# Miniprotein binders against Protein PET54 (PET54): the designs that were tried, part 15

Target 1, 293 residues: Protein PET54 (PET54), of Saccharomyces cerevisiae (p10834)
Amino acid sequence: MKASSKAIKLVLDHLKSTGRVLGSVESGNSATISEKTASVNKQQQLQEKKPSVLQYRSYNPYLVKEDFLSILPENLYKKRGQFTNELDFQLMKVRDPKYFQFKDQYYLFFNDYNSLTEYIKLTKHSRINKIRVKMTPLAQPLPTLLTKLQRYSKNLYNAFRSSEQYFEGLNEKVDVSGEFTTNQLRSILDSVEEIENKSVLVWNIPTKLRSHDILNYFWFYNIRSSFKIYWDDEMKRNLRFISFENSHDAYRFKRNYHGLLAKELLTLSEKGDAADYSLEMDDSKILIEHLSE
Short names: E, the ipSAE of ESMFold2; O, the ipSAE of OpenDDE; V2, 0.75 times the mean of E and O plus 0.25 times the DockQ between their complexes.

## First folded at step 7 (miniprotein)

Design L3a (from L2c with T5R E12R Q73K E80R; at its last look DockQ between E and O 0.41; V2 from the best seeds 0.00; counts 0 for: pae E 2.7 > 1.5)
Fold by ESMFold2, look of step 7:
Structure L3a (fold): chain B 293 residues (1-293), chain A 102 residues (1-102)
Amino acid sequence: as target 1 above (293 residues)
Amino acid sequence: SDEVRYLLERARFLLLYAEWLIRFAEYLADQGDYETAIELFNEALEILEKALDLLDQARKKAEELGDPSLAEKIRDLMKRAREKLEEAEELIQRAEQMLKEK
């Protein structure tokens, strides 16, 4: 396990040195100074705008931006090839900052209030997967939302590094100073997406499996980090964070193990005397959420 | 306050687990697997009842310590948990009816 542990630490150190909680904005490249000036002015205008936010509640974690664009009138999006939309927005899937669980909610971030109002008007009778769309304005102050997002980003980054960093970072104060802008939101969303793509949450892997047991048991996957976020000894339920070196492993891990009984997992592994483990664990199902779903 | 914090943390964890169970059970019911869905809905109900018990204990201790703002926050959490419990009971009834029709 020395090589796997060192590789995980090296990748975490690389991500820490190159990643940011607030992220980075890429500079534009323009051929002329006039185009550069116009491009900079447009980007500056976006950076100074405060987003207008719609909330959409849904238990379906698989919605993507296209699901929210497809309910607009087709004449707005019939353009072939290039997608340009003044009614554009950023979609965010809402997760618990501590446990990373999907919170049955999405935010749509518009550049201004007029865009938000027009979207509501155009979609008020639409349905997504046969469910009538009910978009509501944000019920909390925007700075409060940004603080929650920064807390989530920091906790996720720490979990990707190690259990020690995750737990030590839970109480660290998150200070949001300065103006909340659309660019800050985009930076946060971009900075966490790579980690989410490589991470899963797993309910009910047998409690006695330690991190090195997980690495040995699932050697076919290139696991980067694994630890229990929380466990309840009385109810015998636990939640584990597992990250991988690549997103394909996260995807196929969910595909292969979601819904299995915990005791059947140990039987499939051929790890020692499975009968002894079966006597000690309940019949809970292993339930898996891929964070990039 | 350490005991109140412990009770709240545990209750919050159980609420998240119950929400996951309900979401998965609804998916199974949509696929026609009503028997498994009912099993998971019943597990969620058990988890929700325990979470409510922990929240009630935390509320009582917050009031005992003279922290009415914390007690009110706990009451709000309990209201949300009761709503989810009622949802689970409704989903069980619907799934049981669908299983009988099958």
Scores: ipSAE 0.398, ipTM 0.742, lowest interface PAE 2.7, mean pLDDT 75
Fold by OpenDDE base, look of step 7:
Structure L3a (fold): chain B 293 residues (1-293), chain A 102 residues (1-102)
Amino acid sequence: as target 1 above (293 residues)
Amino acid sequence: SDEVRYLLERARFLLLYAEWLIRFAEYLADQGDYETAIELFNEALEILEKALDLLDQARKKAEELGDPSLAEKIRDLMKRAREKLEEAEELIQRAEQMLKEK
């Protein structure tokens, strides 16, 4: 009973500090702008800037730009690597700004609305990996997207530095200055690429392996940082962030441990008194996401 | 309330974990390991059901607190969780069919 209250208090203290439930639409205070000055200032028709971003939903985290090019009629008889791109777009994998995991979505950023509409027209009956293509114009305002990307970038930079900086930085405001441009998007993506190449998310590492134990256990890897991002004490599940000093170790780590039984990791740790692991060691597999993949 | 927040955070965790299980099960199915894929899809279903239960508890408490906006946000999460449950069931059926054809 007593241990649960402390964990709840830590979660509550963290929730009190983090205060923003991700997905609280700020109820824009309807500031009652007083009706008075009816000066006929030109309705600049905010020409609702027609969306230039497509959303594609997929559980496949490994789609690349070539998969989206392959479905164009011009590429029907071409091999991978020979695809032409008359419709220039940037592909972005959507990751959670706080937990960094893939959000089962891709965004295609087109230069203009006409290119977007042409792409929809050309791909309407196509399939990616046998799945029917269903792309929708992104309904979210570009400033909201930029804010999420800047939050992602900042949180990832903090996570790559330390657990302390990550958790402290979650409460900091992100200053979103400037117009959302494709160049800003590119700059943000380019800025995190090195960190993404060195960082993995790991599910189901045994809770008994503390962050300091992980460094010793995985001594063959140059681990920079390791900490729990998210956890459920009742289900004994946890999501960890692990960063490496090099991308090769991150890649090897995924390759070597992804899909292994969590039990198998504990048996490899000589030091664990096998007796007190009578916790129904969950037959859960270790799941590893490399942030660059 | 702190309690509604706690239930929502737990439910979000479970939803997040279920999504990972589904993706990994799909990967295993693509590798031809349909048996293990079915096991992981079934685990994902159980996790999604637990998430729905927590969300329903959170919804009821949000209604009791007189926060209809929060209750609606929870209903939207419950809708997404049900859509994922249906998708996982379809994936199981597909994997079971592929297993019979092997």
Scores: ipSAE 0.464, ipTM 0.757, lowest interface PAE 1.2, mean pLDDT 81
ESMFold2 (binder alone), look of step 7: mean pLDDT 88; pTM 0.872

Design L3b (from L2c with E12K E80K; at its last look DockQ between E and O 0.26; V2 from the best seeds 0.00; counts 0 for: pae O 1.6 > 1.5)
Fold by OpenDDE base, look of step 7:
Structure L3b (fold): chain B 293 residues (1-293), chain A 102 residues (1-102)
Amino acid sequence: as target 1 above (293 residues)
Amino acid sequence: SDEVTYLLERAKFLLLYAEWLIRFAEYLADQGDYETAIELFNEALEILEKALDLLDQARKKAEELGDPSLAEQIRDLMKKAREKLEEAEELIQRAEQMLKEK
């Protein structure tokens, strides 16, 4: 059934209508409170450490540091692999701390605010993969970013071990002790790199395939762990985490099964009880994210 | 409340799934399969609408509970979901144009 363009418009119009903050705060003319007390509060402007992190939003999950270097004027006539980086930044792909999915964002960590502002100036009006560059200084406090990254690292480590450790660890407090540093960021990223290389997220694996059935079905892959992270029985959608003992199997798994119809995966399983898959799953494509890509 | 948490977790999941559909549709469009890309973009729109509905329900319940901070967080999620919906609509229009030019 074509979802009626009218229903979309009604939901959007309803959402627009409820967003009318009617708060016409009348600008009451309240009087001339005296000049004098302005002087003392100047000093404890805690120099809010000017943001050294740049946020880039993109649906492309496959951007690398070279894509961000390619748009610099100094690299305009250089080939890929010959790019220079005078501003020196670290690229981070933003992933969900709980579900590990790409969050349509990259962070560029600069050494200082001046380097960040120079990068914005130099890349103004540039395009990455034909898309106009829209970069904004990160408004989030660095401790909040560190907390999210530590949560991601912990949850990924638990998921790589077992489903039990993953689910138990979700509710644990993350100790955010310490000042956010580029070195801590690098250390956390380095700590998960091996796990990311061995781990995939999989949408739309048929719900009837239990974790044990997946291991048996994919017997030619060295699967370490497989479990559902999330599922919606009403939508008949599920997200699975699958880890491998080696990165080569993770890569092959993505390459072989990404984009396949879920029904095609079932026909390959000799267990021909295909009859009880709801029609809604039959047209679903298997979507695979390799966490290192 | 457990109910607000449930609605938020479901909505966040649907948002994540819609993001995946959009990215996969963009990939298919880049491969020249504009027809299948348009189908997946339309599915992503339907999923985003469901996510927005769940978020609106969660917002109302957060307001009823007297948690304005939670209601603000939900409004921010609703804003992001609407931005994605608008972006998916733009991607559909581009894919439809490319399909006509093929």
Scores: ipSAE 0.363, ipTM 0.707, lowest interface PAE 1.6, mean pLDDT 80
Fold by ESMFold2, look of step 7:
Structure L3b (fold): chain B 293 residues (1-293), chain A 102 residues (1-102)
Amino acid sequence: as target 1 above (293 residues)
Amino acid sequence: SDEVTYLLERAKFLLLYAEWLIRFAEYLADQGDYETAIELFNEALEILEKALDLLDQARKKAEELGDPSLAEQIRDLMKKAREKLEEAEELIQRAEQMLKEK
């Protein structure tokens, strides 16, 4: 390892998982005002055919749910056991459906529209990392949002299963029809997050390593699937999807290998092949993104 | 054509990689690791230059095929790539200044 790769590993150990706040509590829904406004917002949501979704645009891909909770008045986000479900939301980092790359935005999925509007009011003058927040309701029609979520979910699920299913599924149509509920949307989001927790994107693992080589080299991880999403032979750059049977393996894989020079991965083998690879490779670094971070 | 599609796919992939590099390098610079950030910004510049070269080749081929709508779309993508390249150059200058002061 190089000194710069060690520094990168140390910095990334501070990187928080994206999408959930640790220690989220079950909260009563008993506030009379909250119950009445929640009922009204459910009726309005059905009439408008819109999800209760806030969009937050940011170039920072490392925001976590705590970043969005910490800008609420302290008593609302730190009340133990008394946090209201009406302000609870599910955070999603928005990614493209082919390369799973961050799209410079987050969605906050609220239980109802009243919770969404209350969050906007409470955070209107707040800042995240010194940037004034501009939370906007998603303008996109509901069928378009559901289609995008289903496309992403299907591509991710296929990648989680195998290379063949991912590539075969890229052009398959997804159909969203009929009536839906917030519980159905939440179920889709939960299943996506389950897969994201177990998956990483990896830049620049040596291009000559096939999926079989990856499985043999990393035998001490429970890898479910591994394949190159794309590679460029001239530039010697590639993007690989790797999924694991559990989220701890995804986390420690990133912790252990992020920032390593690609040729150093080959020298860790020490079984006859390392010298051959060192002469052919540039100084590319292995760079890893845990999908749930 | 298939050639324009191939060039465009390559360029879009390289743009995604350059964007990832820039975002991570900005994070490192914010944490005070300016030397590593500069290394990654410089790699992003190399990647962006190649992506622009591929886009230019794709634009020329689209014009040869008589597809002005596709050529215009490629020019728009080239404009975005140049903006990102200029951003990376500014970020390098800022990181070098911060490294010098540090």
Scores: ipSAE 0.589, ipTM 0.836, lowest interface PAE 1.6, mean pLDDT 76
ESMFold2 (binder alone), look of step 7: mean pLDDT 89; pTM 0.886

Design L3c (from L2c with T5K E12R E19Q L77R E80K; at its last look DockQ between E and O 0.40; V2 from the best seeds 0.00; counts 0 for: pae E 2.6 > 1.5)
Fold by OpenDDE base, look of step 7:
Structure L3c (fold): chain B 293 residues (1-293), chain A 102 residues (1-102)
Amino acid sequence: as target 1 above (293 residues)
Amino acid sequence: SDEVKYLLERARFLLLYAQWLIRFAEYLADQGDYETAIELFNEALEILEKALDLLDQARKKAEELGDPSLAEQIRDRMKKAREKLEEAEELIQRAEQMLKEK
């Protein structure tokens, strides 16, 4: 109980730090500053650097760069793997920085605003998987995006190490140094790829299976670590992070248990007196998200 | 407030769970399992309603604390959660129609 309260306090110090980006409209008091010294302080109009990031919303977590290339007119008659990319962009799957789930969003990072606008023009009437393409320029500042990505990377790295490091690290400030570049984005994504390949998120593992019991229960998998990220006792739902020593076990784990009824998982345990399974989770399905997929 | 904090975090958790349920229900519907898809969409609706309640409680407390900026951020989250609820209701209706056509 006490650890949860400390974790909650720190998430909001971060939410308060990110929430201040709504510029206080300083009520400019109309001080009658006298006309004369029109020193053209070139207000460097901070030329609001035109957005170079597109947002695409989708429930499909399995979209790849090729799906976004396939809708270009130049690729209309090409097969997958033959797509040309005159408009260079990087695709990023948007995940929750704390809970790591897919957020039903992709970002397309273009080199410049002109490439972004050309992509919108070329794809305006296209469909991805029969769904009408609706892409919008990302309204959030690039530093805010970088902060979220660095938070994601740090939290995921800590989660892959231990539950203790994860919960302690939630409280630490992320130092966002430097200009947001496509190279920094690539470096952050590359830094987590191995961890993502070895990590799954699991909803609705029965509460009777404690973190230490999970390794023994799933003895046929090389599980590195398992812990509850969050749980709601009122709704009887929980989210776990499970890491594996190899990506193959992570993949197999998803394939074998995804969509299974939580009660069915308990019946597979020879040791469970079937009688004492609280009816409370009986209709819940085990939902598994592999972080690389 | 630690309480506003807690409510927002619970609501965030439930919203993520509901999003996952919707995604899995859509997958099942695409596989032709409309019955199970409808069940999961209905569970997602209940979870979204609970998340909206928690957000509304958090909003009221943010107003009581004199933080109108936080209250507005919560209102924006509530709007997005309502849009998700409406989307899930449309998906249910579609799945029910497909089930009748099967």
Scores: ipSAE 0.671, ipTM 0.859, lowest interface PAE 0.8, mean pLDDT 82
Fold by ESMFold2, look of step 7:
Structure L3c (fold): chain B 293 residues (1-293), chain A 102 residues (1-102)
Amino acid sequence: as target 1 above (293 residues)
Amino acid sequence: SDEVKYLLERARFLLLYAQWLIRFAEYLADQGDYETAIELFNEALEILEKALDLLDQARKKAEELGDPSLAEQIRDRMKKAREKLEEAEELIQRAEQMLKEK
C-alpha cells in the first residue's frame, strides 16, 4: 500500500537524518588480502555476528534505566568520573507488535560487545528488587532481531497515524535490507520511544463509544488517533489505542481516568435515562497503560 | 481454518488481559490495597477460565478438521494457560491471607 510505503520511507528518512556512522573504514575490493588479514576478518566478523543486546526477563513492567544503572558498583562510578553521564546502553521494554503488551522482558542495547560483556561481569551478583539478576546475551541473530524491531516500530507508527494504516500494515511483510549499525538501531529505538511517550492503551472503554464520541467527550485533550485494536463482544472487553500530540496529555489522561467505572463514562457521554448499562459492564473499570511507563 | 484462528485470537487477547490484571493486582497488593487486588485477581481468574474454554473449542475444531498437529499445539497452549490459572488461584489465597493479617 502507498501509505505503508510512505511509512517505510519516513522511517528511512528519519534514520538518514539522525544517522551516525561509527568507523568509516572504506570497503576494500582487493585481491591482496593476506591469510593473516583474512583470519582476523573472520574473527572480527564472527564477533560482529554476536548481537550487542542483553535480555533481562522480569514480570515487573515498571523497571526504568536507573534500575539497571544502580546495580553497578559505585567504585566504577568514581574510576570513570563520568560513568553515569554516558549512555552505555539504551533500554527497551519489549512489547508484542499487535497489542503492544509487555512481554515480560527488557532489552539493553550496547554500543559494542565489550561493553555488554563488562556489564554482565559487573552485575552477575546484583539484585533488582531483591531478585538476583540474570543478564544474558540475546540468542536471536541480528537480522531476526531487527526484523522484529522493524515490525513493532512499523505497527506502532501506523497506529499513531490512523486505524486504517494500523490494520492495513498488520499483514504486510517487513523487508530488512542493508547493513545495520548501532547508530541506526539507536535511531529506531528513539523513534519508538517518541511515539510511546505520546500513546496510551486503554482497556474497557464502552464498545458503543465510537471514535467521534471519544473525541467529543475528551475535547480538552489533543488526541491524534483513537481506535479499538481488539474487542470481544461476548466478554465485553476491548483494548483501545489512543495517541496524543504531546506526552503531557497522555500522562494526564491516564492520571485522570485510570480506574473509572466504564458505566460512568457511558453516563457522562450520553443522556443517563437512555444509556445502556449492560450487566457485564457495571463492574468493569477503565484501565490505562501509558506506553512509556 | 478461519474459525480456529478466530478462537485462538480471542483466547490470546484474553490471556494478555488476564496477565495485565495480575501484574496490576500484584502492584496494588504491594501498596497494601488488598481489597482491590483481590477483586482484580478474581476477574483474572474468570478471564483465564474463559480463555481455556476458547482454547478447548479450538482444539475440538482442529480435531474435526483432521489437523492433529494443530490440535497438539493448542493442547500445549492449554497446559500453559492452566498453569497461569493455578498461579492466579495462589495469588488470591496469598492476598486473602494478607488481608486477614492487616
Scores: ipSAE 0.454, ipTM 0.778, lowest interface PAE 2.6, mean pLDDT 76
ESMFold2 (binder alone), look of step 7: mean pLDDT 89; pTM 0.881

Design L3d (from L2c with D2K T5R E9Q E12K Q73R D76K E80K E83Q; at its last look DockQ between E and O 0.46; V2 from the best seeds 0.00; counts 0 for: pae E 3.4 > 1.5)
Fold by OpenDDE base, look of step 7:
Structure L3d (fold): chain B 293 residues (1-293), chain A 102 residues (1-102)
Amino acid sequence: as target 1 above (293 residues)
Amino acid sequence: SKEVRYLLQRAKFLLLYAEWLIRFAEYLADQGDYETAIELFNEALEILEKALDLLDQARKKAEELGDPSLAERIRKLMKKARQKLEEAEELIQRAEQMLKEK
């Protein structure tokens, strides 16, 4: 999904444009009113830059831009693929900077505040997938959003390299002070997109399948790395990061194992000794999130 | 405290897991498998309740340690967990209604 790279570009372009919206109102020609009062009014026109980012909360991780266009009045009688977009916005899926999971949120980046307010007005009573639309202007400062995205990208890069680099890198400060050139950001985003296409999050892989066993168990997949990101030993639950050498294997992995019972996964491994794996068969389903989807 | 940190870590894990269960249940409901969706929503409720219990224990210990700032951060997490519980209950009711209409 090319949406994330463009969304951060918009955030940066918005941050850059936010420096320039000391727009000289061309004061028309009227004469002589004294220079002294002009200095005080410049400080008050730090007009709190009206937010151009809209937040949507949803548990559905598979929403696309078209779902947000479908609720516009102009699209009420149109089929998917015929939607018009008079209000230009970019959609971003919000992921956790540390655990990479979907955070039940989308951001819509508008060009300006007027477009955002018009979108809110037009969609105020609409529903996406029968759920009432609740969209709110993003209250978080754009620098805070950028810092989270930088943390996300760094942590994802480290995770894609190794478990060691991931865990070590979690404690590192993200230096935000660098002049983010639009090109550097684009490069970071393009490279995150590639990693996202090759990476999955997996819940409920049986605890018996250790990280070293996963490569052998899933021998038909070109797995680059596999490790536990987060786990609860008492509940025998774990979240794993699995990366692949190609996006096709990541896609196939999700398609083949998402929604399977964890116990069914164990029975596929037992060609050999029926060792008394009277482990309370974890009736939990394998849940797989492909980071690009 | 090491113990407060442990309780918070576990509770946050359970909150993350419950979020995944809810998302997967919604996906199943969207596929028309309302029965399995209801089961997973109910599991998510149990997990959220367990997370709330761990958070309450962590809150009490933070208060005992004289860290009101930590206790307030925990209360904010508990509020979010309760909101998710309410959202899951609404989703169950919807899935049950859809199951009756099928």
Scores: ipSAE 0.479, ipTM 0.766, lowest interface PAE 1.1, mean pLDDT 81
Fold by ESMFold2, look of step 7:
Structure L3d (fold): chain B 293 residues (1-293), chain A 102 residues (1-102)
Amino acid sequence: as target 1 above (293 residues)
Amino acid sequence: SKEVRYLLQRAKFLLLYAEWLIRFAEYLADQGDYETAIELFNEALEILEKALDLLDQARKKAEELGDPSLAERIRKLMKKARQKLEEAEELIQRAEQMLKEK
């Protein structure tokens, strides 16, 4: 009796997925060759392989993903805001890990190196805001990049939770396992994006307003954490981190208060106290940066 | 010394604030709000002048403590801060010219 055509096709499909025939004896040469190839790829990935990341240097901190998409040829942009998986990337604004300030560069994280090289090819003659684009593959190895990003991510996460965790964690060592993979990179990027969406940096809220005062004045916002990252009593300038339970509150906070005179905030808070504070404060403006931009 | 570190920390913070002010002022100038941009550039100049004063104090203390490598690093920061101050002055002049062309 001969097996049916359908049964034979199912066996062949199984062999295609596993790479062997049922009931056969495997050769050790095939297994050793496969293991050697996997070992070499892992070693290259751990020490010498570059991540699929483009570095774009710019003094402009207000670039968004659409700025990097709009310079692609019309065929790829016809769907307005949609691109194929082949050229999809994640954009990150590079910030220092202590004050979360822009470091004059962006990273574009691609799924693979072919997508990275195609993006460079397609954009090599393009301009963003009249400046010729120069996209440079990131030279640092993956372990170095992951360590840097993990340090940033931890400091940001600690700030999101509380001032005590932020300040206690500034000098803590960041443990990055010896396995440096793209899954680990994606996890870090997703965590950073989630927290940045819910966070703002605020210059010049009056230094005398404590966290409790901030929560009372901004009662309509669901604030999770609020504290001064740094302040200078002589200049009466400070930088405050404020995080919210949701990104909509972070967006609204910036929209509603960016550019307000700091002394006007004291006046709106308390009439009796405003007379004393108004005489002490200069005309500095409250200036707000939403970390997700 | 803790005193030199404190002065450097203050100066570096002020340098970061000045950088933020300059970038935001450039953004406002791009949007056509030259008067506000000039105001913020001038604030950045004041901040840079104070940062330079703190750096000069830190440099003098580092020299008194016999740490010439630290003093030289501070001089390099001061040079960069002066360059940024000159840049801000040029940006003010350009913004004022744009106001005249309005």
Scores: ipSAE 0.354, ipTM 0.735, lowest interface PAE 3.4, mean pLDDT 76
ESMFold2 (binder alone), look of step 7: mean pLDDT 89; pTM 0.883

